# VH-VL binders against a2bn08: the designs that were tried, part 43

Target 1, 238 residues: a2bn08
Amino acid sequence: MAEARLQRLLRVYVLDTSALTDTRLRSLLGSGSLDEAVRRFAELIASVRIAYGVEVYMPPTVYEEARRFLLSNGVTVQSFEALAAWITIKPPTRHEIRIPASIVRDYVEEVRARLARGLRVAEEHVRRAFEAGGLYAAETASREARREKLGAIIRGLRERYREATRHGMLDSVEDLDAVLLALEVRGVLVSNDEGVRRFAEALGVISIDPPKFISVLQGLLRHSKTGGVAREEAHSTS
Below, E stands for the ipSAE of ESMFold2; O stands for the ipSAE of OpenDDE; V2 stands for 0.75 times the mean of E and O plus 0.25 times the DockQ between their complexes.

## First folded at step 12 (VH-VL; framework fv_emapalumab)

Design n15 (at its last look DockQ between E and O 0.86; V2 from the best seeds 0.00; counts 0 for: pae E 2.2 > 2)
Fold by OpenDDE, look of step 12:
Structure n15 (fold): chain C 238 residues (1-238), chain A 120 residues (1-120), chain B 111 residues (1-111)
Amino acid sequence: as target 1 above (238 residues)
Amino acid sequence: EVQLLESGGGLVQPGGSLRLSCAASGFTFDDYAMSWVRQAPGKGLEWVSAIKGSGGFKYYADSVKGRFTISRDNSKNTLYLQMNSLRAEDTAVYYCARDYRVLDYYFDYWGQGTLVTVSS
Amino acid sequence: NFMLTQPHSVSESPGKTVTISCTRSSKDIADNYVQWYQQRPGSSPTTVIYEDNQRPSGVPDRFSGSIDSSSNSASLTISGLKTEDEADYYCQSYDYSDLVVFGGGTKLTVL
């Protein structure tokens, strides 16, 4: 049972959105464009599926997000469909999946802490806005200057607030679905998001980053070619 | 009274391994995140690793990532630090510390520390 | 990544007031809480200030913490300095990427 589980872990993968959008994939796949990278990725997945029975899964939510992203970034529909043809789209069975209450508790506490961080960021920006208001008074500053300053403060608030509340944690249902699916199918999660990977680890789900995933798949194909040649040479000498 | 007691320190060669333990008492252990903080001889404090109450969420400093593993046994009220591929720069007194609030990184209680010496 | 910079040493006479600064290199000091730890020779660190300006039980009111956003720094102030206050003091904070960061520490000598 343990050996079968290990074998399955090596053959079943679940992709989150980052697995398809990782900027390093272009270089790893030797592509000049994202479209070409996606095509090469499709070929790679196809090859390992055929040769070794590797299964690649994606939740529908991740699929839609990835589709939107890739198409908006110059990937053709044909290239995307080529990739999608080799990926099994499957939703996790959410109502049947159990998560330890201790994990939920830790997560709730993290959310609370992050909300508090967000509030602190907001308070700081209110202070900045207040101070700026004194420096950019209507009597002394142009409307344009005031608008620009306020805009800068708001942009800063949004950026820092987002960072404070979302960075380094599981912050989307898409990512949650990926983790849950990986748990359900007993697969390896492919993600470059540290927060997602940490959550996966908490649930006992093994994760690897996209470069490692590509390396593993390429490695499988290299070994199959060398093993086939050795068998053919052994048969020709007999 | 809250008590933290570190153990497992000693002399080890470069490339070697060591496992530290921290025995906790005087509080509900699994309700608190725990951290390891180290201090090289004559140097300042350096955060090493943290683990949440469930034991599922782990955090590491870049300097130890991939080499150290933090864990806990809540049934034994014990925190652990598995240190592999030890280097000379890992030489330090290692403190276990209780985190007052998850992600606030306020260390309200500290152990007495255990000395780890990495030397050939 | 950020650093917390402290003066290496400060000294003052008993009964006087001393201030130890802790300057953050990046982002805003007010984004995350700052803690201060006291470490006497041969002892473990103990908390003297948490959440920028809060005192743990048992810490005298001579100890106070403050934040200055304009200088991106935190300060520990010790009034009515006593001989027992001689120690190393560390500021500590955190960010969302590097997690926990300590200052380099300040040696306080009571003259």
Scores: ipSAE 0.753, ipTM 0.880, lowest interface PAE 0.6, mean pLDDT 91
Fold by ESMFold2, look of step 12:
Structure n15 (fold): chain C 238 residues (1-238), chain A 120 residues (1-120), chain B 111 residues (1-111)
Amino acid sequence: as target 1 above (238 residues)
Amino acid sequence: EVQLLESGGGLVQPGGSLRLSCAASGFTFDDYAMSWVRQAPGKGLEWVSAIKGSGGFKYYADSVKGRFTISRDNSKNTLYLQMNSLRAEDTAVYYCARDYRVLDYYFDYWGQGTLVTVSS
Amino acid sequence: NFMLTQPHSVSESPGKTVTISCTRSSKDIADNYVQWYQQRPGSSPTTVIYEDNQRPSGVPDRFSGSIDSSSNSASLTISGLKTEDEADYYCQSYDYSDLVVFGGGTKLTVL
């Protein structure tokens, strides 16, 4: 059918911040620096836009987050702006988007579980600090040794707390906006964050990781060049 | 009187597919996360996959990721496991298990299991 | 990924006390709950301890669970051992990435 063929020619993607900050971008784009990788990414997006009309979207919240990260990691303003020129910056229409109540219920339960996990981590580290206080009082008078032990316990608490409450969970407005925009435009979400992708897929949004995204776009350009020749030859036969 | 009953096991060749079902009764199915847990003959328990009450949030062990798909039909009180690209290593009894409402992986009820055998 | 290590087997006489250990290979065992399951020969698993030390209804109080952070281990203790307690016992926990792991199992023989 003509609608199915047209759909194959029209491709829509939404990027979250991880699609621009993935540490693998440099090697995936054959680049010696992150700044060069961003410029090559811009060239890739521009090429598929010109050849196939592929649309790449980003919410303003994701744009601002990605900009801050990239500029602080050696990407020039000029390189970032060259990339942004080929990306449509559009906020999701949040007031009109609906999410099934059962998905929201599951999400609330996940938040409650994560809060409980964080509390359990905190309680364990309080016990460790109490026990360490008794041990150091019995074996040493050094203030420096006690301070270093306390510092190690606090660093351990912070690390475990972050893991218990943040890992694998959609917990930022920026990531939510990317998911909502992908739902709204019926686009494919590009993210390397498993929690973000899981939430998107729960809403029926197709998601891929950044290496797959780059592979798909590069494949489209190969198909455009080779496919044009192949279609020309096939069209010439009766 | 919680009951879980697996079905759909059988003999399949490597590379083949099977779909397992787990019929649930005696509780409000939608309120509970569910898991598949398998046990190879003469060996221990291995977690396979989990799904939250809505059916939207899904989790997989690394050994099955990309090959197995968990799903549920809450209107039929049924949990499913679609197993593709089966390997000899997937030979096991497959149990469905109920997670006590919160996804902290406390499996309070287990089915009787269904045997999957993958061999040439 | 982490592992939970249990002794392969343990034996004890009726009326005595047995303890089955479950040692976590990485990360702190106290960070995530530990469950214990009993599996009698030819049967499905059933829960005997959840959330480290809680008993489901119908599980007698001679079954108890504990956590020892210093050895990074959990323990299942069965006092007043009965011949009906002969079974395989599995510990189980998870991590922050929702990876679920069972111990290798311990065969309890009641002499």
Scores: ipSAE 0.535, ipTM 0.789, lowest interface PAE 2.2, mean pLDDT 87
ESMFold2 (binder alone), look of step 12: mean pLDDT 92; pTM 0.943

Design n16 (at its last look DockQ between E and O 0.75; V2 from the best seeds 0.00; counts 0 for: pae E 2.1 > 2)
Fold by ESMFold2, look of step 12:
Structure n16 (fold): chain C 238 residues (1-238), chain A 120 residues (1-120), chain B 111 residues (1-111)
Amino acid sequence: as target 1 above (238 residues)
Amino acid sequence: EVQLLESGGGLVQPGGSLRLSCAASGFTFDDYAMSWVRQAPGKGLEWVSAIKGSGGFKYYADSVKGRFTISRDNSKNTLYLQMNSLRAEDTAVYYCARHEGVRDYYFDYWGQGTLVTVSS
Amino acid sequence: NFMLTQPHSVSESPGKTVTISCTRSSKDIADNYVQWYQQRPGSSPTTVIYEDNQRPSGVPDRFSGSIDSSSNSASLTISGLKTEDEADYYCQSYDYYDLVVFGGGTKLTVL
């Protein structure tokens, strides 16, 4: 009885964009191209849906982001539509979803900290630019060499700023929609982004990364080939 | 007066489990992120884990990820560390530490520590 | 990952000045704040410097901190050494990947 309850609890998944764009998926699905990987992914999702009634959801915002990425990276319309046929596109009911105020407070504190980090990065790179200007004035250097040095400092600033303010943080409405949908449908969130997963888990949403998701689905299919449990638990809901 | 009092240390066999507690007093516990920091006998300090004021956001050092779980009960002003699958290298004095305000990893108050010994 | 390297020990006479270095192995030390902690034998650590060069209330102004980007290091300077300053001193910093690192520690002897 406990085993059957666990299987039913593992029937709903919500994908964020990273679940379809994770670079490890091609290798895990034994594919030489992204198009082949998408087709095999579609077959995997279809198989577990048929055998176990596993449902896979995606918010419209995430769906459109993933669609554009895949089509622009060599996935055929036919392969994408084959995958999309097995994914339920559903917007989170944002106006009815509740988030504990203490979680929002912690998130606001994190944003404040990251803004301070960004300012520190900017101040340091202003210092570097000032010092570099003095060095080139003391040396006989071309105008082109000075311009290239400034360009390198600006690129460093952009990289450091993004790292200080964005890395490990929930920073897009698409990611938020995936988290909210997973909360609403009590599904498992599939994401490779640590910040997205951390926010989801703070709200009580279980999360796994895309390789683990593939492994779970493949494991379910192995069990369906060895017994009748899959026929009794699976249903078509498409 | 801010006080942090760890408890729950002891002798455990490898593969065993132990739960540490840190009782907090003298401040509004819910307002502060907290960390566990450990120190192996005769060695330096090593950060283990952190948790934000709500208890929802948790962070772990790679060496303990998947084996240790940080938590807090804000109604009891208590920080916890659940340690599973313990190894000899987990032997250390474990301190709880308070984060100052919203600053990144500035630990302004520390407990007295509790000794965990994992004998092989 | 990154490391913070400190000398194993330093010694100096009472009344003199000592400087303890803390060198970061990768990425710029100026990108992340450095804290300094004092730990006497059998005692818990206490903060002597936070955010590179700030003193908590109650820490004497003979303790100071600094950052040197050219050597990628932080320094703790203690002037007017007193015998009660004998302790282990740890620097500490972090990165934006949720990694918090302490230096290996420096034993200060006042002889």
Scores: ipSAE 0.545, ipTM 0.793, lowest interface PAE 2.1, mean pLDDT 88
Fold by OpenDDE, look of step 12:
Structure n16 (fold): chain C 238 residues (1-238), chain A 120 residues (1-120), chain B 111 residues (1-111)
Amino acid sequence: as target 1 above (238 residues)
Amino acid sequence: EVQLLESGGGLVQPGGSLRLSCAASGFTFDDYAMSWVRQAPGKGLEWVSAIKGSGGFKYYADSVKGRFTISRDNSKNTLYLQMNSLRAEDTAVYYCARHEGVRDYYFDYWGQGTLVTVSS
Amino acid sequence: NFMLTQPHSVSESPGKTVTISCTRSSKDIADNYVQWYQQRPGSSPTTVIYEDNQRPSGVPDRFSGSIDSSSNSASLTISGLKTEDEADYYCQSYDYYDLVVFGGGTKLTVL
């Protein structure tokens, strides 16, 4: 049972969005463009599927997000479709998946803490805006200067608020779906998001980062070529 | 009264392994996140690892990631730190500490610490 | 990742006021709460300030915490300095990944 489980773990993968958008993938796949990287990735997945029966899954939500991202970043429809052809799109069966209440509790506490941080960021920016208002009074500052300053404060608020509330945690339903699907199919989650991976670990889901995933797949293909040559040499001597 | 008692420290060779324990009492153990914090001789405090109440969410400092494993047994009210591939720089007093409330709260209780010495 | 920088040491006479600074290397000190811990020689750390400026029960009102966003720093102020205040003091906060960060510590000597 343990060996069968291990074998399955090595053959079944679930990708989150980061698995396809990781910038390191270009270098690992020897590509000069994202489009080329995607095509090479498709070929890699195809090869390991055919040779070893590797299964790659993606939730529909992740698929849509990845599609949007990749197409908006210069990936052709043809390249994307080439990749998608080798990925099984499957939603997790959400109503059947059980999560321990203790994990939910911990996550709720984390969310609460993050919300509190967001509030603090907002309060700080209100203070800054108030102080700036004194320096950029209508009597002393041009309308343009005031607008620019306010814009800068708002941009800062947005950036810091996002960082305070989203970094290092599971922050999207797409990522949750990836974790849940990995749990359901008893696969390995591929993600470069530490928050997602931490949540996966909490549920007993094994995760790897995209570079490791690529390395594993490439490694599989290298071993298949050496095994074939050894068999041909054994038959020629016999 | 809240009590934290560390144990398992000792002398170990480089590359060796050691498991630390922290026995907790006086509070509902599984309601609190716990951390290990270490202090090298004559040096400052360094956070090592943290674990939330469920035991599922684990956090590690970069300096120990891949070598140390934090865990807990809530049925025994005990926190653990499995330390593998120990290095000389891991020599320190190791404290267990309780997080007050959520993850970003403060350490409100500390143990007395247990000394780990990594030396050839 | 950010660092919290503290002065290595500070000294002052009894009855006086001393301030220990804790400067965050990245923006902004106000993003996460800052805590302060006191460690006397041969003892475990104890909390003297939490959530920037809150005092635990049993901590004298001589201890106070503050945040200065302009300098991206937190400060621990001890008024009416006493001999028993001689200790190492550490500031602590969290990064965006919920990792704990300690300052380097400050040795306070009461002259």
Scores: ipSAE 0.640, ipTM 0.850, lowest interface PAE 0.8, mean pLDDT 91
ESMFold2 (binder alone), look of step 12: mean pLDDT 91; pTM 0.932

Design n17 (at its last look DockQ between E and O 0.73; V2 from the best seeds 0.00; counts 0 for: pae E 2.2 > 2)
Fold by OpenDDE, look of step 12:
Structure n17 (fold): chain C 238 residues (1-238), chain A 120 residues (1-120), chain B 111 residues (1-111)
Amino acid sequence: as target 1 above (238 residues)
Amino acid sequence: EVQLLESGGGLVQPGGSLRLSCAASGFTFDDYAMSWVRQAPGKGLEWVSAIKGSGGFKYYADSVKGRFTISRDNSKNTLYLQMNSLRAEDTAVYYCARDYRSRDYYFDYWGQGTLVTVSS
Amino acid sequence: NFMLTQPHSVSESPGKTVTISCTRSSKDIADNYVQWYQQRPGSSPTTVIYEDNQRPSGVPDRFSGSIDSSSNSASLTISGLKTEDEADYYCQSYDYSDLVVFGGGTKLTVL
């Protein structure tokens, strides 16, 4: 059972959105464009599936997000479809998956802490806005100057609020679906998001980053070519 | 009364391994995140690692990532730190500390510490 | 990544007031709570201030904490200084990327 599990872990992968959008993938796949990278990635997945029976999964939510992202960033429909052809789209069976209450408790505590931090960020920006209002009074500052200053404060608020509330934690249902699917299929999660990976780890799901994933797949193909040559040479000498 | 008692410190050679323990009492152990904080001789405090109550969420300083592993046994009320590939710069008194259930991580209780010396 | 910078040492006479600063190198000091720890010679650290300005039970009201956003710093103020206050003091905060960060510590000498 342990050996079978290990073998499965090496053959079953679940991709989150970051697995397809990681900027390092271009260099790893020797591509000059994102479109080419996606096509090469498709070929790689196809090759390992055929040669070794590797299975690659993606939740529908991740699929849609990835699709939107890739197409909006210059990936052709043809290239994307080429990739999608080798990925099994499967939703996790959410109603059957059990998560330890202790994990949920920890997560709730984290969310509470993050919300409190977000509030602090907001309070600080209210203070800044109030102070700026005194400096940028209607009688002393132009409309343009006031607008610019307010815009800057709002941009700062959004950025810091997002960082305070979302950075370094599981913050989307898409990512959750990826983790849950990995758990369900007993696969390896491919993600470059530390928050997602931590959550996965908490549930006992093994994760690797996209570069490592590509390396693993490429490595598999290299070994198959060397093994085939050795078998042909052994048959020719007998 | 809350008590934290570290153990497992000692002398180890560079590249060696050591496992620290922290025995906790006086509170519901699994309700609290726990941390390791170290202090090199004559130096300041440095956070090392943290683990949430469930034991599932772990955090590490960059200086120890990949070498140290934090864990806990809630049934034994014990916190652990497995230290591998030890370096001279890891020489320090290691404190276990309880994270307060607040909006941010801070330490409300500290152990007495255990000394780890990495030397050839 | 951010750092918390403290003065290396401060000194003052008994009965006087002393302030120890803690300056954050990046982002806003108010983004995360600041804690202060006291460490007497040969002892473990103890919390004297948490969440910027809160005192744990047993900590005298002579100890107070404050935040100054304009200077991006936190301050620990000790009024009515006593000999027993001689210790190292550390500020501590949190960053989402760096997690827990301590200041370098300040040695307080009571003259």
Scores: ipSAE 0.761, ipTM 0.881, lowest interface PAE 0.6, mean pLDDT 91
Fold by ESMFold2, look of step 12:
Structure n17 (fold): chain C 238 residues (1-238), chain A 120 residues (1-120), chain B 111 residues (1-111)
Amino acid sequence: as target 1 above (238 residues)
Amino acid sequence: EVQLLESGGGLVQPGGSLRLSCAASGFTFDDYAMSWVRQAPGKGLEWVSAIKGSGGFKYYADSVKGRFTISRDNSKNTLYLQMNSLRAEDTAVYYCARDYRSRDYYFDYWGQGTLVTVSS
Amino acid sequence: NFMLTQPHSVSESPGKTVTISCTRSSKDIADNYVQWYQQRPGSSPTTVIYEDNQRPSGVPDRFSGSIDSSSNSASLTISGLKTEDEADYYCQSYDYSDLVVFGGGTKLTVL
């Protein structure tokens, strides 16, 4: 009975872009190329849908982002279409979805904190540039050396700013669409993005990362193959 | 004034479970993120977990992830820590701490702590 | 993840100045705020420095905090040392994945 209850919880999944772009998927699917990995992913999803009725959803925004990534990285149109055939593309019904005001308040506090962190990084790099100006004054350094030092400081600023403001945060409408769709269809969100998963879980949406998703589906498929004959209803083996 | 009072500590066998509580008063509880911080006997401070004001956003140290669950009941002004699969290493005094308006984990108020002992 | 390393103990005479270091093992210490907490035996921690160098109300100005990017460390400096300053001192910081880390603590003895 415990295993049957677990199987019911595993019926509906929503993928964000990371579910298709995670670099570990090729290895997990035992493939020599990304194109082969996509075909094997399609076979896995198809098999689990047939054996267990598992549904896989994706918002249109995520679908288009994943398509661009995969096609630009050597996946053939034929392989991508084979995968897409098993994924339901559905926009979240945004006007009917409700989010608690307290969750939005926490998110606003998070944004405010990250903007403050970004300003701190910028101020620190202004100090570094001012100090470097004294060391690299025209009397002691070439014009080329001064430009290289300034360029290094700017690159450091950009890197640290991104870390301070964007790392681990839900910061795009594509990410939000994946979360909203998972909430709407009462599905499990599949994402490698810490901020996306945290926001989803705050709304009561269960989330797993892409390697875990593959592991779960492969485990279901092993169970199905051991059972032999397909059935309309799942059964408990507890 | 701000007060934080932990309770629920005790002696538990390895693999067991325990639930800690922290009663808060003297401030608008919902406005503040809260943390649990522990201190093993004779040792230093170790952060355990944090939760934002809504109760929806939760954070865990790697050493407790998957075993501990932080939660809050804002109608009762109470913070909780559910500890499962306890290990000897979890033996510590557990403090409840307030994060000053989520200002980068500045803990401005601390409770007196509650002792958890995990021993056979 | 990262660690914050403090000396295990320091000692100094009343009236003198002591500095307690806190070295971050990875990433730039200047990117995340450092807090400093004081803990007397049998008591809960209290804050003496937050946001690198800010003092809470009631903390005397002889307590100061600083950041040194070249050594990737923070420092707590206590001037005009008093017997009442004898305590354990912890630095604390975090990263952008919301991992919160305390230093190992420094026992300050005022003799």
Scores: ipSAE 0.531, ipTM 0.785, lowest interface PAE 2.2, mean pLDDT 88
ESMFold2 (binder alone), look of step 12: mean pLDDT 93; pTM 0.951

